# Ledger of designs, part 1: VHH binders against q9su29r532to873

All scores and structures are predictions.

Target 1, 342 residues: q9su29r532to873
Amino acid sequence: SPEALHGGLFMEFKNEEATGPGVLREWFYLVCQEIFNPKNTLFLRSADDFRRFSPNPASKVDPLHPDFFEFTGRVIALALMHKVQVGVLFDRVFFLQLAGLKISLEDIKDTDRIMYNSCKQILEMDPEFFDSNAGLGLTFVLETEELGKRDTIELCPDGKLKAVNSKNRKQYVDLLIERRFATPILEQVKQFSRGFTDMLSHSVPPRSFFKRLYLEDLDGMLRGGENPISIDDWKAHTEYNGFKETDRQIDWFWKILKKMTEEEQRSILFFWTSNKFVPVEGFRGLSSKLYIYRLYEANDRLPLSHTCFYRLCIPRYPTITLMEQRLRLIAQDHVSSSFGKW
Positions, changes and structure headers below are counted from each chain's first letter, unless a header gives other numbers; antibody chains aren't numbered by Kabat.
F, E and O stand for the ipSAE by ESMFold2-Fast, ESMFold2 and OpenDDE, each averaged over both directions (binder to target, target to binder). V2 = 0.75 x the mean of E and O + 0.25 x the DockQ between their complexes.
[cut] marks letters that were taken out.

## First folded at step 1 (VHH; framework vhh_etentamig_d1)

Design a1
Fold by ESMFold2-Fast, scan of step 1:
Structure a1 (fold): chain B 342 residues (1-342), chain A 120 residues (1-120)
Amino acid sequence: as target 1 above (342 residues)
Amino acid sequence: EVQLLESGGGLVQPGGSLRLSCAASGFTFSSYAMSWVRQAPGKGPEWVSGISGSGGSTYYADSVKGRFTISRDNSKNTLYLQMNSLRAEDTAVYYCAKGSPFRGYSFDYRGQGTLVTVSS
C-alpha cells in the first residue's frame, strides 16, 4: 500500500545511506518500482506513452498522499544527485508543472489526442459555424467523472452562465486544459516539489532546476538512453488463435520483427495496441496479453487489428517475402496510425 | 464496467447509406452526452457528431452536417448514426464515445470501432 511505501521504504533508505553505491542503486530500483506501480494509486501511466507517469488525481482519497509525494520528490532528487537511473519517465504535463510553466494545447497532443483534436477544431472552426452549431449551448464548465459520479466544475466565476462563442473560445480552451490537466494534481506537484527542493537546496537553485531542461534531458537523467523493444519479451507475452506457436508463419513473424528498425517495431506495436512504447516493467505491464489471430480470407490481405483487445489479425501468408511486405506496409506511419485497426 | 460496442459498418458505394449502432453498458446512459468519432487512414481522430443525454441537442462537424443524423434510444441504451450521401472521404473506423469535447469530456470510453469503407 502507499502507507507501507512511506514507512518501510523510508527506513530502508536511511539504512542504505551508510552503504556502497551498488546497494543504493538496487534500493532506488525497488523503491521506484513500488512508487510508480499503478496499483499504489500514486501515479498513472500516460495514454500514448506507457513509459511516462503523471500523478493520479484520485490519490487525494488517501490522506497520506502528501507525504508520499514529498517522499517521491526526495527519492528523485537523490537519484539525480547520485546519477542513478531509476528507469521511469515523467509525462510532459507533469514536467511542465514542475518547471512552473503553463500547459498549452500543443503540450497535450501526446497526453490526450482526442481532446487535442477536439480543442483544435473548436479554435479552427469558422466563427459563424461555431456560434450557430458546435458552440451552441456550450458554457465555461468542465464535466468530470470520478469514482462513478459526474460533477460539473466552473472554469471561471459564473462559468455556468458564461456562453462560449467565437470571441472567447481561446480563453475557454486555455481554462479547460488547465482545469483538466494542471489543477487536479496541484497538491501532488506541490508536495513533490517540496521534497525535491529540500534535497537539492545546497547545489543549484531548486526552483530553476526543471526550467533549465528539455523533457529529453530529464529522460536521459532518469532512465538513460532509449532502450530498444525486447522482441523476446514481446513474443513471451503473445498468444495465438488459429495458429500454433510452431507454425512457420509465426516463426517468420518474429524473425521479421527482429530485423525491423526500432522505428518500424514501434509502428507495429502502435498498430497492434495503440501504444508506441512498452511499460517500464516490459510487456507484463500491459493490461492484457497480446494475440495473433488468423484471418481465413485471401492469403495476401493486409493485417488488421482490434487495439482494445490487443489483437493482430493476419492471414496464413504463403511466403516470408509476402509477410514482410505486408508488415512493412503496416509499419509505415500513415497506415499504422489508423488504417486497418479498430 | 463501462462497455461500448459499435456495429453496422461495411462496404458501401458512393452516395449510399449506412446506419451505425452503439450498444452501451456499465453506466447510466441517459445521464451522459454521447459522440461519434472517426479515424481515417493516416489521419488523427475527428469528432463527427454529439448528442445530449436527453437527446434534445445535437451537434455535427461541418464535413457531415446535412448528411448524417445522430440519435439515441435511452430505453435500449443505444446510440445511432444515420449516414446518408456517403463519400469516399467518409471512409474511416467509426468509434462510439462517452461524452462530448464541447462539454469538457474525454473520449476515454470509446469502443472498439466499426469500419466504414466507401468505394466502388
Scores: ipSAE 0.000, ipTM 0.156, lowest interface PAE 19.1, mean pLDDT 77

Design b1
Fold by ESMFold2-Fast, scan of step 1:
Structure b1 (fold): chain B 342 residues (1-342), chain A 121 residues (1-121)
Amino acid sequence: as target 1 above (342 residues)
Amino acid sequence: EVQLLESGGGLVQPGGSLRLSCAASGFTFSSYAMSWVRQAPGKGPEWVSGISGSGGSTYYADSVKGRFTISRDNSKNTLYLQMNSLRAEDTAVYYCAKDYYDSSGYEFDYRGQGTLVTVSS
């Protein structure tokens, strides 16, 4: 069950001292891949940036969603305490709600440009002109569509009958933004905050933690460095076992990696280390050197990895074409993020 | 490369209906507000309707309010405009657009090739 899952996952994490830092990093990445999975109903990709996630209002259809959000808060708090980069980013609106800050009109500019521009027009129109045009026909309502159901939400009692005018338009805009962006995920934010607080040392409330950060600070903590990967730096921090640095297979490996797109390179890095992003200091910032180990098995075998030791295990491939095919297979998102990769 | 491809235009009699579609590619569709803009022969462009990235908020020009319905299917990267009770004055080329609108005016960051709608007896 989801409650049994919570217990099982926390039992695994409570044994972290016995398992070592590399195993702990892998566990967080796998758990976060499940939580922030696009097929999961807990989180949605943000409208302004598809790398960012916000709680899904529709998650309320599952009566266990409060437990899932509490668990997520615990996981994120523990990852932050252990300085583990989990590979996901938070939506600005979610971040502001965790900080206990009001969502302003400027905060939605890149999220919903039509609503931003409409609200700005409403607030900036000449009062006499606005009132002579009956407040553009606006009333205190928000139109929504959730799970295919169209709904009309009143921003205040009898909002359908309350016209917007020059004296109440600021209140209208404030309520509209709050109801549209903050209120639909209020329970999810509350449960996340509960789990987060329970795990933090020093009893620091989430608002106190998040309020002291800019979104970019949190991004660095959660996803790590996003600078382009230096293949030369990667190679300089890689050692070999069962291969000589001068072996043709090793030359092929680095040539293939240099020809890959940035996304493919990040997928290879994730398969190898459970990190998609290099620390801001570069590869020297990793806890260990990387290793390419030889597999003494069939020459067409897919690569294996032991992420806790930064080991990539490959056979002595007979051709560059075969090596490239095998590396591109593990560079696919669904393969590189597969559960059970240790 | 950002691409928008409109379809569904044609000849229709006054009082009839048409449904326009816009297939979007090359960008994260759900992250952008979208608009329909039309241009009648010999006139400047007129904004018709807009929809937020999530589809939760919709906006209409007074000339089409109650007759046209904007919608989107983010799983298909497609924008729609359902046009009912069509009038001769709705005759125009209809464009799908990613847009920016503020108190200083309209600015289009991209628009497609357009689809012609002719309302005539």
Scores: ipSAE 0.000, ipTM 0.075, lowest interface PAE 26.2, mean pLDDT 76

Design b18
Fold by ESMFold2-Fast, scan of step 1:
Structure b18 (fold): chain B 342 residues (1-342), chain A 120 residues (1-120)
Amino acid sequence: as target 1 above (342 residues)
Amino acid sequence: EVQLLESGGGLVQPGGSLRLSCAASGFTFSEYAMSWVRQAPGKGPEWVSGISGSGGYTYYADSVKGRFTISRDNSKNTLYLQMNSLRAEDTAVYYCAKGEDWSYLPFDYRGQGTLVTVSS
């Protein structure tokens, strides 16, 4: 059940001793990383962009797949409501299906160029020439080839007996695209939509939400912008407790961060906030101001974070060299994903 | 303007029970996750429990898991915390918080709180 999946993944995360307020945003991220992992039966990587995911048609083999997709819809709705970055992107076809939009020929141009070109030629051929050549011998079927064996899927009742001609070729292409790209995931989309709807107040249909957006808008909500992080913007949205802005340690902090690689900067951001990417509108788009708090217990200890409060806790390091060593250590993925977060 | 009003605190003996309530106004209550946060004397705030807008998902700090139950009544715009098997360490002022708003410093975005004292 979705509750069982939710419970299992959450308990596994807790076993890393990352508990308390900061853990909720990291939990959403880790749960989504697991749900969208191609090694599981639920989602596949998109051919047009390896960062994007679409439902796996083969997920139907698992009797619990309806529960898993419903759970996923609930998780995504909660994440969007609370401006939590889940770290995954949706495939264009999945996005269009969630929006209740028909997949057009132009929508598959970058996904399947060979099919795009073939369908375009069918539609652009002179009508009389097309008909005089018996519609190129085409009927209302989708031909597939797997393991050297051909399989035939009818696009409509008695499709094997229905010839394609100049008057019905647009219908043929529409059905071909729908059967190839949309139909195989319709049930997964329905189950996701049920979970998504259950989390929204006022009974707002998911299609109404997704129809309002471009794919790039949803991308920004799900994982933030891909642009380099502006350290000046980050600093402008950061306040201090136990340090003065003019303290040498604070100057050192921003100098170190500015000299880090983009990957290291994103790791620090994730440790601090449980967000790997800045919202497309910049740091003002985060749900809170960021804070650097002073630790009084040990001058050389690793930084700690309270991610729900957007707090990074550091001691008053005596040298820039020691601060840099400690910050680079937490910038490593195996440390930043759970260590010191509460 | 967001308004949160906590109630139900009091003096209780170890092993006892209390039910806290939070009356919310100034926002569409059912659209937001809600949290309970506590602050013991001389300590910083500690997140206790959270609940999704629909009430379908609940979350608990390890220190209270199995003893406390969070719930909500969206028709009454009210959040609840049922506290069982209370211990001296549960002594704190308990605050109601709207979703992520409790991440802001300090107490301007929370209600006035309700004091829970666990003592023999």
Scores: ipSAE 0.000, ipTM 0.104, lowest interface PAE 23.5, mean pLDDT 76

Design c1
Fold by ESMFold2-Fast, scan of step 1:
Structure c1 (fold): chain B 342 residues (1-342), chain A 120 residues (1-120)
Amino acid sequence: as target 1 above (342 residues)
Amino acid sequence: EVQLLESGGGLVQPGGSLRLSCAASGFTFSSYAMSWVRQAPGKGPEWVSGISGSGGSTYYADSVKGRFTISRDNSKNTLYLQMNSLRAEDTAVYYCAKDEYLSGEVFDYRGQGTLVTVSS
């Protein structure tokens, strides 16, 4: 439980003979590793940055979830008070709710890219074309599937009967974003804020603290530093299909990757997984292992990827020079960021 | 919908000055850190300067520190780079970038760029 975790961790911390900054940082890092453990289902990782977290709406099924979020607020407040950088970052939507600020369409891009693109299309479509297509058949409802349950939520009274058109689509999108992103985590935000205020100051509301900051300012306070990607850790969590681990091409691959700049390595990671950053716990924190699949088409072909399955597909390149050329081409920021565009 | 539009580049003599501007739209400008990145002909991109969303923190590459000043006007959704004591090595296309981490390494969006040529 949060109380047991809080008590146990504080007892161990209290028993430390030396309480220097390095020991304090390690302690908060370990606490955050437990809180943001995927098995706890309290937080969801951002799709585009595995260092960033937002409360999981599904946490509601655990009767203790309010205590967990209160405890998390206390831990973060303590880290800030002691100037400890724990490496835990917040999703923009969560940060904005803590600050009491309105969530805009642009703010959800990294949280839900599919919904971002859909809402952007709704707002940018030609008004006459939109209306001639009956607002794409949309009404003022939000369809959800959470915890195996499907529900239809009305965004306004009689929303099931209210068609979306060129005159009301901005209102529709605003209400949709609020119900989808703000409303489902209101209790979690409230409990986090309660714990945060309890530790920081009872006289200063949490929204005053967060409202005076930008997300990047908070990132600086909480960041444990940008750690370089461990290529050895990456390799340890990679399996092969159509190649043997002992193949010379596999040896070349990891040697080339080790010689790349951090920017190039992050571009390769993004091309492979649609994420530029490794989880706080390393590659073991990914939902699946990574795979290098052999392509049996032309031996000089550019790599391909299936990011949903963490699959990088490459041919059996005849020379290390050719492999390096092909990998550096996909490591170009413009090439890797264009993957998945139809 | 997210757009970054740079302006203010041009031909300038060594020792001269230029002020670059970047007009941002399609996002809550004041909530995001911004950076300037340059790419010289035949070279890779180089991070130049970064500024926090509030404007309270500024960062500079060693190559430009003391010569360049980054600033922003959140009421106008505009980012600026004041470049003084320009050198031939400052010749590059300058890009405005939405830089959430102030790392100078990972960018959501970059503009189309504005060319700065420092030549006699």
Scores: ipSAE 0.000, ipTM 0.090, lowest interface PAE 25.4, mean pLDDT 78

## First folded at step 4 (VHH; framework vhh_etentamig_d1)

Design t13
Fold by ESMFold2-Fast, scan of step 4:
Structure t13 (fold): chain B 342 residues (1-342), chain A 122 residues (1-122)
Amino acid sequence: as target 1 above (342 residues)
Amino acid sequence: EVQLLESGGGLVQPGGSLRLSCAASGFTFSDYAMSWVRQAPGKGPEWVSGISGSGGSTYYADSVKGRFTISRDNSKNTLYLQMNSLRAEDTAVYYCAKDLRYFSPTGYFDYRGQGTLVTVSS
């Protein structure tokens, strides 16, 4: 009833049964583009892959966030039931929580490499050496430092008084990972699962559904194929420092990039931003504009990048041939991939 | 407080035209997608058309595609529906609806107006 829309009630697309499948697919795609829009504070885009999303722990600031996560769960369930590819992917940690699976050390390797290396060292250290050094002074606490503020979270009752030793260090690492990655989004996962269950409860519970899949299987169901990169869109969201947009080198750059294979273009994007894939909404979905900065030194230097600032640094190459050679070098898989893993 | 006020409805002959308006207040109009939803007597509500917050993207139900045009003027906080080649089956109360989400229409709404009656009859 139209009266049901008043006061915050949801109205489904009422002519779904009368409208062709193409219109329904576009509707689901647009809904998901809006839900996973970075301008909404519900989801965070994964650092390793701009296609992937995880619930934003800070979404708790909005008292309506439970309703939004429940709604998202309903939308995803409906899309899966109708076999619609919605153009978004889930972060591995979020996927594992939906499956009700424990997050292992290997699961955080690409999410937090520093923590991964530290925990691996703790587990692999010789037991006698570890114990002779009083477990490196570690206790069952998670220490956080954000913007100069230190906080201590106990991993178990009286965790501050419980020393880590060679016999309990695996339990320590397991609890540390759970508290760091799983606990901060528990409410969001719960509400998403509630909405998902409402739509699929007569067939498959959420845990059973997600447990039957690898992340790659879910990826295929949700996104389908990779979208080609629009070089015109990339150029439209790029600014220059030390070059004018009208400079020959800038014209050469975009011409070379446009002539590259899709795989080479993704390698350049990865070198520049640490991401191989464009956001669903295009380059406008990036947290910042991209920048081409001029290097004022050697005119034959390889490009450099500062991925945190979306900066590609190149010298004023004297020829298009030299620029192409340098860009092709950074477009090689082994070169571009090494920067994302460091 | 969010408020939506529709106007422009009336009696029109088959093949005629009407332009509906919706004056919006109580929220940042340009940040939200807007839709038109109609309900004929004794029937459920039917989504008719939607428009993105910027006005750059428009969407139509197959029943009205090619006959209706949705538009918005963000400087005046006003949504419009131009209805051409009207048919007897277009007879309904037309509601302006604020989408739950920003930017793009989702088909899920948190507010609607009072409605404006459109009667297409000879």
Scores: ipSAE 0.000, ipTM 0.106, lowest interface PAE 19.5, mean pLDDT 77

Design t29
Fold by ESMFold2-Fast, scan of step 4:
Structure t29 (fold): chain B 342 residues (1-342), chain A 123 residues (1-123)
Amino acid sequence: as target 1 above (342 residues)
Amino acid sequence: EVQLLESGGGLVQPGGSLRLSCAASGFTFSDYAMSWVRQAPGKGPEWVSGISGSGGSTYYADSVKGRFTISRDNSKNTLYLQMNSLRAEDTAVYYCAKDKLRYFGSGTYFDYRGQGTLVTVSS
């Protein structure tokens, strides 16, 4: 039976953990890299943090997607049970659905800022003013575009005929959030939960497990917290134009970067690449090598970057002190960092 | 067109040995995890063993651990199962299976299996 096949695999992973945890960790890492690769369309990266993933609503066009989501649930359950850090994180909305918790307005603030602001205005508008303006013409419907199709979805029976007013606007917002964020991935969450439950135990539902955690707790289990950026790995994937690797300025650059705080290092990475975080596989997972280009302009100029090509452009600074001052400025001033990009 | 062709099955006495082979074609063999799955008469399929694409990681069901060895030769596009200390309960049709994922040798999520080769352990 399929259950017998799954049971056999589970026992092998328990035995492997006892005798060779390093081999088991390598397997989970490789499997998760394949599952969470956006190219296979099962999961989407979060816009705010590419380490975080949520099910792709479009995955349902593949008739095999239930198998893949069930398998993913099994893999994550095994990793959590054996304390293997797989190097992927869950989007907040996905986490809440696994916990069986209602998605609140505050939960979508970072996921969809425009919708958050619109719903906030609807809820905070003066009741008399709102009703005097016929609920801004709103009815209990949601306009969606999914898989290339535009649909008008009724949030309740006869929703097209039900006006939003000061007495029902909280219900309207609740239904709108549910339909936009929860409903489109409901089947994927269900299949993931089936696989998770089968591995963990049918007597311990996934909701019970996830309800006991904050998202930050789950993050620690899946990744071990935020891993520091490896400066040696960063340097190994960096090439030079207008500088030699042996140049004193290049030596200074890596020394400065290594002694920076983790927050400063992430700011430099963001300035250089428009990403604050390294892929779980390290710098080799980036789409290109990183480059340090020499600017032949004033030797005290702030760095520039061309993020599409992973280029950081710096002049041949005369002292390590000046270079450090300039790098710390772009690390601490996000507005200046944005201005320097092209 | 994916093709998997198993061979090496036959009649063997308890305590004996057999080596199964699976010739693969129609895909980049080294990119995919491979598994052996067996089905005994009147029973459902049972996953036996799995191997990663590189051959660096191997996994076994408790019922065969210490007796069976899975291996692969990526230069020949061939998967092997060395079966030692065979028992009557090992009697089954053995199937070679290509995993749906490149690096997972579970036998759980495979997109193709071969026609099978019969192994009978009897005196």
Scores: ipSAE 0.000, ipTM 0.180, lowest interface PAE 17.6, mean pLDDT 77

Design v21
Fold by ESMFold2-Fast, scan of step 4:
Structure v21 (fold): chain B 342 residues (1-342), chain A 121 residues (1-121)
Amino acid sequence: as target 1 above (342 residues)
Amino acid sequence: EVQLLESGGGLVQPGGSLRLSCAASGFTFSRYAMSWVRQAPGKGPEWVSGISGSGGSTYYADSVKGRFTISRDNSKNTLYLQMNSLRAEDTAVYYCAKSPLFYGQSRFDYRGQGTLVTVSS
């Protein structure tokens, strides 16, 4: 049962804690590896930062999910009390819900950039343009597709009959964000908070703990610094189009990347994928392999990337010196953040 | 009867340019904001650009901002989309519409068959 599972796990934790700090640290590591395993369905990785996790709305199909989230809250509280860095980070939206804070438009910018851009356009459109289309035909509903069939969720009472216009579009966006991000994981957040509070004390609720922190403060407590990028792992998860793996340009590419500083390597990763950080389990944690595509343009051209497809496009550079110059240029922060990304 | 007829699509090399046109009839064109919406093979519709009834305000999706320019000629009841620096990812059927597509809502009012833009070598 769930209670028997909780009792067994708690007994193991108590026993390991009694035997010393090294055994306790390994217990937290093993438990968190199981809880935050991408194959376990309790948590999902953030789209913008593969190190970050948020509760999986689909976890509710498992009747035991409330017990697992309560247990997770207990584990995280105990890790924080004992200053054990568990090696996982929380998604910003999950963090805000734990703090009891409203999720704003800026908070979802990195979580769902497509939704962020859509909502930003709705709010920033000229009132004449917006209203001349009767709010673009929008009403206070969220349309979903589940199992191939369409469904309509009302954001407020009679939302299907309430038109969005220049006067109420801020309310519309607020309700849309709440329904999309907060509502689907309310039970998971509630159960996590129960476990967290139970372990700390009756008088220290998680909202009081989390709202005193910035997300970056919590990051330090949970992860404790950045892991270096394995270039060998990166190469093992990269495929080629227009190049053979044995081509001299490909050998040069990996050689140059290995000689770069950690900061330069993260800038190349960001240029290529729009993400500076590798998942905790390495490049195998990515949803797709990375690709190096050949450009048939001038052989001195700067690299290009299409980040949604993890595609880096480079010409067949004639020398290693030229390739290194071009790669180092895109590795600079002021270049990698804007130039040549599709 | 509202009618919208798109034209100007075709095959173009990466980095090339195309100008799309939409001939509108059956309504007072100058009083309505207009949009361009595209649909890539196997994907849902994506709002690309919008323009106010007077032409005084224009809006663009981040994916096309700086490369595409929307305009209109109210005397000819015609909407235009100038597409520059085209990429393979711009390959889609382009529709003109009286309502753009936004997240959480799939409604746009487009008429006709659209115009196919293929960006390929």
Scores: ipSAE 0.014, ipTM 0.387, lowest interface PAE 7.1, mean pLDDT 79

Design v23
Fold by ESMFold2-Fast, scan of step 4:
Structure v23 (fold): chain B 342 residues (1-342), chain A 121 residues (1-121)
Amino acid sequence: as target 1 above (342 residues)
Amino acid sequence: EVQLLESGGGLVQPGGSLRLSCAASGFTFSRYAMSWVRQAPGKGPEWVSGISGSGGSTYYADSVKGRFTISRDNSKNTLYLQMNSLRAEDTAVYYCAKSPFTWGQSRFDYRGQGTLVTVSS
């Protein structure tokens, strides 16, 4: 049967009495899926790390792009305030610009490996070889081609007349990195920062906020950690409705989950919560406790989830074998990436 | 008009070998450093190897060092990449790239149409 026919990504709102936190989580999920969609013109995936996003320089073609980036800044600030995982990671270059820090050669290693390797070679080449071969004819310019038009950007005053040599190649590389990575997204960074600041009511300016963090800290806030999931921690933050914690089905559930691969466990977590990763501080860092609700109609039914409420709904399965079969089916179905309901 | 024409790609089993060629025209070949750049399905472009105009200096990405050998024949205006001990990870479209000594840029002066290398059993 087609993957799309399985219940792993199906979401059904049977009870809407719990509105506040659940509605907020659903809103963030849908909005961030739209904002960070690679088919959208706002953000680009990093070439060497497809998990990470940076503003698209070409977003300027859309006259509404300043409003979109301001809105994105508001959304991210609000998510951070409410400890909601948005499921997206920022590129290191974007992060550094938000912090108001200079981009160094090492900072572009995972953003653009080809540029990193080329610049590293320019700096590490034997001076004689560089001056007699590789650097010959190179000047302080960045050559670009857009829509078939070749253009030349001077990296410094009279850059087209200034030759690159072994004595000034570090300056050349520094200016090249700035013009290539920082300058093209200055407006997007500015608008994002405005939205971010407005949402925080000017309590924590963006540069001050981001300067206090390493990229790994921000990763944890936005997407959660990549460390193995603690099943004991998961269980400790789970409550039950229609089951007793001592029920054999609940014992089976945790035993099955503990024996699953890390990939399967993350798939179950995603189905349940729309988050693939646990916050760095563990399950206590999630915006809500998790809940296992009993379904009363069909004992062989696939699990359902209401991700807005961190609810996993399962019937009282008669055997551990049937429960395992059903959980493995929903673990397979999280693979699809498109806008819509789970 | 600068022209670069890659050839030699194909289907090969893991552990196998292929030799890629790039026929260059429209410029003084011996004056320019040349590079091989590859792009795997679903990935960004990766610089693979570079060679000076004279052929006296060669450089390799860590991922291919010891397995690939770049060379050139300036009398034939041809660039080569000898690929040994091929892995599934080497599956990519391979491009020949001309540089006016601008090795510090991710984009080169000119890039050919590419040749597909598939490493599969």
Scores: ipSAE 0.000, ipTM 0.152, lowest interface PAE 19.4, mean pLDDT 76

